# Designs tried in a protein design chat: miniprotein binders against Biotin--protein ligase 1, chloroplastic (HCS1). Part 20

Target 1, 330 residues: Biotin--protein ligase 1, chloroplastic (HCS1), of Arabidopsis thaliana (Mouse-ear cress) (q9sl92)
Amino acid sequence: AMESDASCSLVLCGKSSVETEVAKGLKNKNSLKLPDNTKVSLILESEAKNLVKDDDNSFNLSLFMNSIITHRFGRFLIWSPRLSSTHDVVSHNFSELPVGSVCVTDIQFKGRGRTKNVWESPKGCLMYSFTLEMEDGRVVPLIQYVVSLAVTEAVKDVCDKKGLPYIDVKIKWPNDLYVNGLKVGGILCTSTYRSKKFNVSVGVGLNVDNGQPTTCLNAVLKGMAPESNLLKREEILGAFFHKFEKFFDLFMDQGFKSLEELYYRTWLHSEQRVIVEDKVEDQVVQNVVTIQGLTSSGYLLAVGDDNQMYELHPDGNSFDFFKGLVRRKI
Below, E stands for the ipSAE of ESMFold2; O stands for the ipSAE of OpenDDE; V2 stands for 0.75 times the mean of E and O plus 0.25 times the DockQ between their complexes.

## First folded at step 13 (miniprotein)

Design L5 (from K1 with L47V L49I R50E K52T; at its last look DockQ between E and O 0.81; V2 from the best seeds 0.75)
Fold by OpenDDE base, look of step 13:
Structure L5 (fold): chain B 330 residues (1-330), chain A 94 residues (1-94)
Amino acid sequence: as target 1 above (330 residues)
Amino acid sequence: STIKITFKIEAMKMEIEIEITVSDPEELAEIFRWLLELAEWFGADEVTIEVTVDDPEAAKEIAELLLKLLEEAGAKDVKVEIKDGEVTVRAELK
């Protein structure tokens, strides 16, 4: 039996005539490809009426696109009901897509996790990736923090606008999102430098409406307010791009310093005591340090009991990022 | 001769790949210094730089240049492999 390689359908949506003409151009050229040579079918939003079932579980393109008032981010949308990786779509097609293009899927079956495990994201997760450009390579990793912050502020903004109880999404450094001590999301960034620019692909996963394996935002919300209207993925994604564009502009103009105070209010690590390992004369010595913030490179800044400041580096060997920290004197 | 440089670094769980193509070996030295500065900035313990050259004879000169630049940067345990116009350099920065 020839396994009919199920063609991946990509629905192309533009906020304005400019992005709509890009969508038509991409479709006409059939220029979008996946790295695994999966057959791609490009469909314009105007043609997609039969693919966008009124299934309450499908990403509502119109709801999202109507919410977008950004200038650069989220104005060109690629949606798929099922996709290997949103990150692969945007990264592999970076040159063909407008900067700030977003790919969203309802189901991601080969999600790029750090673990080689094929991670299938269940329905109810907000899985998306988008593109941006940066020039200074030294601050490229800080984009993860800007993204993380924008997600947390987006959830707050949606809750506020809907009159919902506050869901306190916290940042676990460097790229995880937590609610009530449980992981609900994560950020994955990759960058390729070409033509004097860092082409950054940002992937975000946020568990909005799937209670497994840990918790989701809507489960937390139901626990606080059982009769409350639930959060929608489209609302969060729209709010995300509004927050992100604002934070990205601040970051590009003033550096990450403009966001540090809000980041430190949002992260889990204020005054956290951590054990770090030093190599002294071929012996591993454990020291305790207190996290104070971030360094200019984006590592954890910590103070020792000696009042010396240290940059904390991962040893690369520890599964728990906080268990394999090595201190470097600054 | 076209010289292709590939450099990969991981910083704070972000993978950064730098791919640059140059036509002049003089430009290679500037790019290489910039890559080392970036590696140092992110506190990399080791660096691996891959250079592909269309002319296999140029690969030796490039390898010698990269060795010199790594020595100037204070790198240790410098390993150079030359194979079929591909130069792979690995060094410890600390």
Scores: ipSAE 0.748, ipTM 0.904, lowest interface PAE 0.5, mean pLDDT 88
Fold by ESMFold2, look of step 13:
Structure L5 (fold): chain B 330 residues (1-330), chain A 94 residues (1-94)
Amino acid sequence: as target 1 above (330 residues)
Amino acid sequence: STIKITFKIEAMKMEIEIEITVSDPEELAEIFRWLLELAEWFGADEVTIEVTVDDPEAAKEIAELLLKLLEEAGAKDVKVEIKDGEVTVRAELK
């Protein structure tokens, strides 16, 4: 029987000596696993020379780690040049990794037997996943909005610091990022409740420097300022964790209300009119409502022609989340 | 006696999985009420909750408890399946 297993190498990098000792412990115990029984090899940063190329296309571990000034997030990095899922790395090893650990890959691909829901990314895409903990299940899904906002603000901050023109990255509710009507990124969150805490894993894909499939931030930038410095994945990720840690603290202390004004300024849906489906007798009737914001549960808040407020939910039968919406009177 | 509760919900494309192990029916009732409140908070039309009991004879009593809790929550069209110590409950919350 000539059966072969998939394998991958994970490079471990810590911001300080305490994270470096965690990395050594993980390697010595060989503690990390993947759900598809992929053979995992753990490599310390000092051992990773044969995985790094001279052409600057690989994720620069030192550039990223030198940029980190956070207290919790981004201080422990797992990198691989090629993975099937950064999300699987952090979610299936949640208890073995420091909370706030981040996994980054240069290329994410579908493995054999994977579903079509896996985000595939070519080199140049910023593909990462990280972890956090929450206690209140009612607000756990709102973390997607905090992450989305941190991404858009990180791009803005890096452009500002480098003297680059503003790139208008917009949020398409609930978990997509758009520029000029084209998708440039997405957020995927999952959570497992164990030991009275929600263990949350967050995956993000952002088209920074990849020419396909749609567009990327550097392509937009070249169109606006052809001779400008380009964005680097490491700079955006560092800025992301700086913004995210501040927004997360506000979110946990004051709720999403503290971020709402900035969020609504950044999303695509201000005063957007959408079609909802109602069932009258045994017939489907379409109505138009106007989006006002988010409900406390995180669904869309809208006003109908009757001046009543509604919560909008998907019907579960459409690939486009905004098609087939149904409303609930509040 | 060991009672394992498994519940999954999706809200705004985020998957939340809850797996809790309890030792008695009162603790089960507390967790079950909490799960129903969470499902209702996210506007679920229907709920499916799986409960596994290591004592198959207790499964009928557990199913009766879950039916009572669903009735208290105002659930409709309640369906309960018992198979070899596994209790699966489906109910309409709207």
Scores: ipSAE 0.700, ipTM 0.871, lowest interface PAE 0.9, mean pLDDT 85
ESMFold2 (binder alone), look of step 13: mean pLDDT 74; pTM 0.703

Design L6 (from K1 with R50E K52T A58K L67K; at its last look DockQ between E and O 0.64; V2 from the best seeds 0.00; counts 0 for: pTM E .789 < .8)
Fold by ESMFold2, look of step 13:
Formats: C-alpha cells, structure tokens, sequence
Structure L6 (fold): chain B 330 residues (1-330), chain A 94 residues (1-94)
C-alpha cells in the first residue's frame, strides 16, 4: 500500500532535439521517482501545450528556454506547478537526468496531509534545483559560493539590461542572500560520491515576486522605480545559468581565487569585527576578531587583535553577525 | 568479497556522502586514508564510517583493520560495533 495518496505531474522540456529525445526516453521508461512513493506522471512539453492555461503567474517554459544560451546547464527542464522539493527531484534521479538538468516549481511545500503547521513558498518565488559533477572533494563545498555569486550577478545583469536600478543583493556566509537586512534567498547543496565523481545537487530559492515571508526583489524595485518593468523569474533563471556556466568554468580551471575579489565585494562580512566565544575547561573565553576572507577549505578566515589567525565554522560556533557576537557551541 | 563503505561529512552546511565499493582489505585501507585526509581537510572533530561486507566472517577482520588505522592516526575514543555483518566505526579526531 502507498504511504500517500499524493501524485504529481512533471513536465519535461528540452532546449534542442538531443534533450527532447532524452525526455521521450524518460517518459517511455517511466523512470523518475520521488521519495515517499508519490506517484509521478511524466508529461512532454509538446503534450502539455494544449492544456496549459494562458496564465501570467505560472512559470513560462518557452520564455525560459528561449533565454538559454548555455552549452551544459539549464538545457533540460523539469517543471511542476507544485512540489514538495525540487532538490529531491534532481538528487534522487541524478543518474537518469542529463547533468545540468534543472527542476522548477511554482509552489514548494514541506509535505502533504497530517501536518499541522504546513508552510508553502507562495507563487512568485523562484524555486529551482540543478545538477553538476566535480572530481575534487576538497573544493566541492566551494560550489555554494559560486552559485550564490551567480545569483547576485544574474540579478545585476537583468536589471542592467532592462535599465532598472541596482538591487544590492548581498551574500550572508555561507549560503544565504539578503537585501536591506532581510533574507531573500538561500542555497542548499548536497553531494554523493559514486563511481569516482561527486554528484552535486544544488537547490536555490529566491524571492522574486512573492510578498512573504519577508520581502522580494520586485518589492524592493517598486520602492526604487515604481513605474519600471518588473523582474520575471524566467529572466533571472536564464541569466543565472549564463553567469553560472562561465563562473563554473573559471572555478574548475583556476580555482575559487579567480572569483574571490568579486565575491568579497558582494558578501556582508568585509572587515567585520566579531566576538568569538569559546569554552576552555568549562570557562567562557572571548576573543575579538576581524573577518579577512575565506580559508582554502571555504571557512571564515579571521585575525584577532593579537594578530593570531582564526578559522570559524558555522557548526562549531553560534553566529550572530548582526550583533557582532559569535559563540562556539559545545 | 565485496566491501561497501558509506561515509558522511558536512562542510559549510553542505552534506557530502561518499559511497564506495572495494574488493579487498588493502583497497579499503587506501580508501580509508583518503577519507581521513578529507575529514582533516575540513577540520572534522569526529569520524563515522559504516562498512557492509557480503562475507560476515570478514566483518571482524575489517573492524580490527579500521580500529588499527584510526589508532595509528591518533584518533581517540574509537568505538566499533558489529551487527548482522555491518560494521560501524566512530572516533574522535581531536
């Protein structure tokens, strides 16, 4: 018996005939699965065209695909109006999907039924996940920084091309995006090493045109230029893959060093002074440190007033960057 | 025999899972040294390794090898558990 009466439809869309043949193969084999035994119905874009409503607030598959100029990423798209997790779609089906495939949904929720306090990402939020491969485990976690930079640069690029004012999206280390002190996005990455490759699945949420939970890019834009055109999720996602593919190539060829100056101009932590608390034999010890950048492993590099170097970890410290207090947890 | 290794580490809030299959204990030792280097690179305080063998009589041999390798690397509080042919090794690295 099924654990859930839930079902979902996944619409498959390819940029070219190569990706379209992959989509046909997946549908014929009925090969995609979700955790929790949700029933999956695979639909080709060609089959869905006559049934899709002319609805301005649903993700526009044609608009997105027309924007794609990449040779690897974003060329195979999976879309559903509602999903529990775009990340689960690409991560659990990594081997079945072309590397670089992207899953997008209009609404993402934590689960179905039996939950008392269910929240959903409302329409207008850009919720997507995509895949990549890497071989060097020491630099795999740095992909989060490449992704966050590609998001911020994509927003800048779309604003510039449309003649819109600059929206100052900042990176809060390690995986959050902020505007005016409010969170507008986040990044979730996982990886599984199999067959001598790290299979990386990247999930991104970005508040483009949703009024909750905090703010969104279009709300900020309306405050700056009330009569301007608004940002569309499809335009940002297309620009994201264009920026990401270029940054990923630089990252793979030259390491994160090639991107770090742009990254430090975009993050929140330049020259930030914080208090690091630590327990030594059940005593609380406080040290004042200044954020310098990232270590080669991707942790925070800081220097104390004593000129000693510190490596700060999110799992080993309590982070309160807005109050300048960082405590080490037991 | 077939030896399956599962190792998980978290770095900068990113979960990394490593799943490897090897055919003999010498290959296991080489893979283990690589995993330990990764753990040290990311500054892990703790290591947990799960190993499954299709030959349950080799589980004790594998557990003893892993414990020896951890102790040679200076690990503390090495704990080994064997249940139904599955070996779980936990150790403190710092």
Amino acid sequence: as target 1 above (330 residues)
Amino acid sequence: STIKITFKIEAMKMEIEIEITVSDPEELAEIFRWLLELAEWFGADELTLEVTVDDPEKAKEIAELLKKLLEEAGAKDVKVEIKDGEVTVRAELK
Scores: ipSAE 0.696, ipTM 0.876, lowest interface PAE 1.0, mean pLDDT 83
Fold by OpenDDE base, look of step 13:
Structure L6 (fold): chain B 330 residues (1-330), chain A 94 residues (1-94)
Amino acid sequence: as target 1 above (330 residues)
Amino acid sequence: STIKITFKIEAMKMEIEIEITVSDPEELAEIFRWLLELAEWFGADELTLEVTVDDPEKAKEIAELLKKLLEEAGAKDVKVEIKDGEVTVRAELK
């Protein structure tokens, strides 16, 4: 069977004349590439009026772009109705895109999960990836926590502005999002160091309107308020970039410490008892520790029954980080 | 001659790839120390470096330098492989 050369369309949107000229430049050069040499068609927003049907539950470019008032993040948008991975778009084109560029898709069919499992994200999920730069490699992994926090606060902000009951999105460390004990989203970050900078690609998946396989934000909302107006992906993404830019500025200026209190109020792990493994004289000993927070490196900070503080490291063997933790004295 | 260093680390389910090109062994030693500090910061148990040397005759010298730097850092079980100007170094840090 000839694998049909899956062509993808990328619609380029700019918030201002600056980003619009970048979009024109990229289109004219045809400079955007995918890793698998998939044929890319670049389309400007002004030309895309026939591709974006208001009726088709497609991502509303105008709704999102009109909401953006950020200085750096989300001002250059790439949208596609169907992509292999938003993460591949931003990571492989990092040098060609403005920093803070976002790629959004309605359907992601080869989404990069942390597992080798290729998952298809159905319609109703908010699937996006965006770029940022960092200089200090020691704090690069902490960006996952800033992103996670920005998603949770974005959902609250949209609920508040719409007069909806709050959907309490919680963080499962290091980078999963939960509502009522069910996974509704996740963050995937990768970084490449080049030219004295960490080029960070941030991927987010949030289930907004698809009740499968677990739940979605709108299903939770309907359970609390059946007659409520539903959350839109565009609203959440707009609110996300507003929260993220603010949190990123705080993070870059003051470090993650400025966000810790809000993070600990938002995560699932306050005073959680976990079993950890120690290697003592070539024997594996199980101990119980209580999670207290995060270390400066971004690992779990925990206290033992001995009142010693420990940094908890994943053993690298466990799929669930909470099942394969090793304690290190700090 | 150019020396390309590739280093990969995973921290809290984030993959970080570091690619650096240096011109001389002294710059390589400086970058190596920085990579080691980063590996230690994230509590890596092992270090793997992939180093591509444009001059195959220098690959042995680079391999010996990297081995020495790892041993000086207290790394254990230092393994060095040289193939077609590619030097792969692996060591245990703990």
Scores: ipSAE 0.761, ipTM 0.911, lowest interface PAE 0.5, mean pLDDT 88
ESMFold2 (binder alone), look of step 13: mean pLDDT 71; pTM 0.664

## First folded at step 15 (miniprotein)

Design N1 (from L2 with K94E; at its last look DockQ between E and O 0.73; V2 from the best seeds 0.75)
Fold by OpenDDE base, look of step 15:
Structure N1 (fold): chain B 330 residues (1-330), chain A 94 residues (1-94)
Amino acid sequence: as target 1 above (330 residues)
Amino acid sequence: STIKIRFKIEAMKMEIEIEITVSDPEELAEIFRWLLELAEWFGADELELEVTVDDPEAAKEIAELLLKLLEEAGAKDVKVEIKDGEVTVRARLE
């Protein structure tokens, strides 16, 4: 069966006249492309009102855009009802998009994961990718921690503003989000260094209203408060960019140290004992270490029973990131 | 001659791709040292570098330069492949 190359519709939205003129320029040039040469149809938000049927489950562009009060992030939005990958949209078009542009989709059918596993995300997930620039390559991987933290704080902020019970979203290092021991989200970052800058593409998936494959924020919320108003993807995304811009500014000005305390309160790994492998004289020796924090490079900092500090590195071979840790003396 | 460098590193589940174009071997050496510093900073055990040179004769000189820089850095198991102006270097970092 020829899978009809269904043209991917990209709706371009700008917060202000500046971003709206960018949207018009992109449309007129037809400059946005996908890596797989999928036919792209560019539509302005003003034109999309006639195309977007009032599917109550579609991402509400107006709700999101009205929530955006940021200076740099989330002011230019690309939305599609269905995409292969939001990450591919922003990464492949990095030079054409304003820095801080976000791509959101209702359904992602070729979502990128670390394991090259293609996942189809169910309806109700918040899936987005956005762009940023960094100069110091040594701290580029730390951006995923800033993003993770901003997601957890965004969920808290929305719950607080709505008078909802607290949903304790925790960070599983390096890039997963958990609630009550179940994975509810993940962060994928990639970077390309060009023109003396690290062009970072940040992808986030968060289970907001999808009951499968694990749980979602709204299922947890219903369990605590059955009559509560549900969380909306648009509200979380708006709150995310507000938290992220603030945390990114702190990170760029003061380094990750300014966020460490909040990160350690939010992660799962305080005083966690883990088994690490050492190579001693061509023999693999297993040792137990206790996680203390992060190193300056962003690896796990741990202490051995010998009171020696170690940086924990992934061995690259383990599917379970915590089972394939090797220790390096600091 | 135009020298294009491609370097990939994975740090904590983040892929970082570095693409740089330089005009001379001296600038290449500076960039290469910077790439090594980044590799060391992230505790990379292996380095893979792809260098594309527009002049095939220059590709040999570039390969010799990269070998020298890797030796100076204490790299082991250095492999250099030259094909059609593309120099691929692999080394183990200590």
Scores: ipSAE 0.760, ipTM 0.911, lowest interface PAE 0.5, mean pLDDT 89
Fold by ESMFold2, look of step 15:
Structure N1 (fold): chain B 330 residues (1-330), chain A 94 residues (1-94)
Amino acid sequence: as target 1 above (330 residues)
Amino acid sequence: STIKIRFKIEAMKMEIEIEITVSDPEELAEIFRWLLELAEWFGADELELEVTVDDPEAAKEIAELLLKLLEEAGAKDVKVEIKDGEVTVRARLE
C-alpha cells in the first residue's frame, strides 16, 4: 500500500472568492470528519497538482466549476479520486459545509464492515452527493423525484446543446434511472432533523462513461451515433445543478404538482398494471391494479377493478419491481 | 432538565431521522404529537421512539407520559423499556 489505509485526502474547490475563503478556513481548522475515524487531509485545489492529474479519466474540477451558473447549489466542491461514500462526506459534515456543497469521487467502493447499501462504481461513473435544507417533513421524500427529474433533464439538455441524439433515460419509482431496460443510475437520500430544519443529503450515481459491467450513457450514444462526441461527467453535473436549482425553486414555491406532468412523461409507470396481494377472509387473493400517479405523500396511486383507489408502498425489494407492494385503501 | 428524542422513519426508501432536545415534558408531548402526525401521513403501521433523560429518576415519569399519550392516540401493543435513563417505546398504529 502506498498510503495509510486510514487516510483520506479531500480536495476543496470554490466557484468564487467567497467559497474559496470557506475552503481555506476548513483546511486551517482541519474541520471535516468521516464516520469511520479515517484521518482526513484537506487540500486546496491550488495545492493539488499531485492528486488532480490532467488526464482524460479524472474529474476535471476547472471544467465543472466553469460550467456552474447557479446561485446556491454546486458552488463548493469536494473531490477525491477514491472514496467509500460521497454521501458520508456531506452528511456527516453538514453543519461545517455551505448548504449546496457537492462531493464527487472518481471511484466509490464499499469499505469493510459497512452496513448501509452503498452505490459502488468503477471509474467513469458520475458519483456525487450534495446537501439542501427543507422545513416541511411531509414533502421531504418528494425531493427524490425532483432530483430524478433534474438528472433526466440534465442529460437531455447536454445532448441537445451538443447536437447529440436523444437518450431516453426513464425514471423507475421511487429512485432508480433506466435506459433500454437497464439500470444506469440511482438516487439515495437521507435526512436528519436538527435545529428546526430537515438537513437533506442527496446521493446520485449515474453511469456516464464506465465500460463495465452495465451499460452507460456513452455506450448508448455510441450505438446511436458512432462518430459523435461523448458525454463528460463534468458537463452532466453542471447541467444537473442548473436544472435542479430551477426545479427545487418551483417545488418549494408551488409543490410537486408544478413538476408532475413532466415527471409522468419521464417515468416508467404510466398506465402500468401491477399485481398486488390481499388477504380476504384468511385467504390470499391476487388483485390487478392500474397505476394512476402519485399520492400526496408520494406513494403510488392506483385503481382496482372495484374502482377503489389505493396507495401502494414498496417493501424494499429492488430486484423484483412491485412484488410485495403493500396496499392501503384511500 | 434535558430530554432527548430520537425517531426514525422510512418513506419511499428515504430514511428520515429526527433528533430533538427539549427542556420539559410538555414540550415532549408536543413533539410526540407532531411525530405521530408525521408517521400517519406516511402511513406507518408501527412507530419506535427513543427518549433519553439526563436524570435517570425522571425516566419512569417520561415512560408514563408516553404511555398516556399512546393510549390517547389509540395505539395498540405498546411496549416500553427503561434502561439507565433511556426510554424505548414501540407501538402499533391503527
Scores: ipSAE 0.766, ipTM 0.904, lowest interface PAE 0.8, mean pLDDT 84
ESMFold2 (binder alone), look of step 15: mean pLDDT 72; pTM 0.680

Design N2 (from L2 with D55S K83E D84N E86K; at its last look DockQ between E and O 0.10; V2 from the best seeds 0.00; counts 0 for: pae E 6.6 > 1.5, pTM E .708 < .8, placed apart)
Fold by OpenDDE base, look of step 15:
Structure N2 (fold): chain B 330 residues (1-330), chain A 94 residues (1-94)
Amino acid sequence: as target 1 above (330 residues)
Amino acid sequence: STIKIRFKIEAMKMEIEIEITVSDPEELAEIFRWLLELAEWFGADELELEVTVDSPEAAKEIAELLLKLLEEAGAKDVKVEIENGKVTVRARLK
């Protein structure tokens, strides 16, 4: 059976006249492409009124766009009801999109995982990817931490504004989000250096209203306050870009040190004892170290029982993140 | 001659791809040193570099230059493959 070449519909939305003219230009040129040569149909928000059925489960473009008060991030939106990967959209079209453009989908069926695993996100998951530029390659990986912080603070900000109980979203280093010991989100970043800049594509998945595979923010919220208004994906995404723009500016001006204290309050790893593996003379030696923070490169900083400082590197091949840590003496 | 460099590094589960085009071997050497500094900064144990050039003759010269630069950097287990104007270099940095 020829799997029907289901044309991917991309709805282009601009916050202002500037981004709206970009949307028109992209549509007229038909310049947006997918890496798998999937047929793309570009639709302006003004034309999409017939495609956006009032399915209460579809991403509300107007709600999101009305929440955006940022200068750089989230002002140009690409939405699709079903998409292979938001990350593939922004990364493959990086040069055609304004910096800070975001792609959102209701259903991601070829979502990029950290382990190169492809997964399908259910309805109710907030799946988005956006673009940014950086100049210093040494700090490029730290953007994952800035994004993680911005997600956790965005959830908090929405809860506070809505008078909801606090949902304690924690960071599992380097790029996972947890609530009550369950994974509720993850961040995937890639970068391509071109034209003297690091073009960063940031992908985020956050379980907002999807009960599977683990839990979601709204399930946690219902457990705390059954009569409460639920969190909306649009509200979280709007709050995210507000927090992210602020944190990105601080990061670019003052470095990650300006966010480090907030990161350590938000992560799971304060004074955590972990077993790390050393290769000594072709023997694997297990050592216990205590996590102290991050190194300047962004690795885990840990102290051994010998008071030696170590940088902990994730083994690319280990599924067990902590068992696959290799220590390096600093 | 156009020299296209492709370098990949993974740092903290982030893939960074560097693509640079230079005009001469001196610029290549400068970029290569910068790539080595980044690899060292992220504590890479191995380096893989792809260089594409316009001619097979240029590919040989570039391969020799990259070998020299890797030796100067103290790299080990250096492997150089040349195929149709593409030079692929792999080396251990530690």
Scores: ipSAE 0.768, ipTM 0.915, lowest interface PAE 0.5, mean pLDDT 89
Fold by ESMFold2, look of step 15:
Structure N2 (fold): chain B 330 residues (1-330), chain A 94 residues (1-94)
Amino acid sequence: as target 1 above (330 residues)
Amino acid sequence: STIKIRFKIEAMKMEIEIEITVSDPEELAEIFRWLLELAEWFGADELELEVTVDSPEAAKEIAELLLKLLEEAGAKDVKVEIENGKVTVRARLK
């Protein structure tokens, strides 16, 4: 908020010497700014050791960084125990940070707001924002769906590795995450287009271990396996970047078709209408169908305006998710 | 200079909202053409675009540009509001 005289400490942590030298450069120049005129103090991880106690359940920087196996994303971390917006940190400082940098906070708040859409994330929520760069405007709006898929697959991967029961996290298109009909997370993407490049900032909130506002992953897990190990934010974030980097590379190389089957399985399908193309006498016509669910073969099940049931199949030739579907009457 | 674009479409009970920042009107026109492609891909019935610029003169220029582009795209029922550096455009695409 512009009416608050607050200070903010940002702890910088790099995976390797390359990122550590960037952190030192940023500290020396005091290069990072926030939009609300907050005074920013940059602290290297080595300088913060005695100020951050593990017992207060703060985000564990070492645990996260030890989990990182990526080549680009998640290798430069900015952390603060309390922050107005992780998204503002990475978006307003995009050019100063390595692409793929991530900002994490334990508690996110916004002070006085004018839009009444102010969000405050309680402790236990995994709240982070990271950056990427793209050149093709046709795919930029779709990146948030790649992010959503990476989140759901990261949760599944962590549960599998820990021998925990499956938590069925679903994607409610366009950018919401649900468990048992309740929202547990959301994705926000913003970008700056300049010199024919998109500087993209992605914000993610995921209710891992928070008691509010709705439910969280650990509450669901306790209901399924009361004595099991619980999920940690650091584990999920590490798994997220592993999945995201793979999905992002695949998406940029091959388009949505490379990820579509996972989407069909994790997408909350209720009553969504899509346009499909039919072949009629060597001509292509467009029809509107309403999604009903999945067939036994794993394809989308839909009903047309003619009240006939259809199975929707990818045509294999289109990057357009909805235009790449061809209906087959069941 | 800075031009912020908030684009919102609704199609078949789907709603998508995108925020993009550009440096000048030529980049705005390029982005808007891509946003129209997105709207067509989703089969959107209507669009809403909010553009924030740093001056009232720039807002007038932006409003004129958007009206021209929407006319070229065949949009109907175009409504434009300008309030001190903020341009809001609503239009029907079908």
Scores: ipSAE 0.065, ipTM 0.569, lowest interface PAE 6.6, mean pLDDT 76
ESMFold2 (binder alone), look of step 15: mean pLDDT 74; pTM 0.708

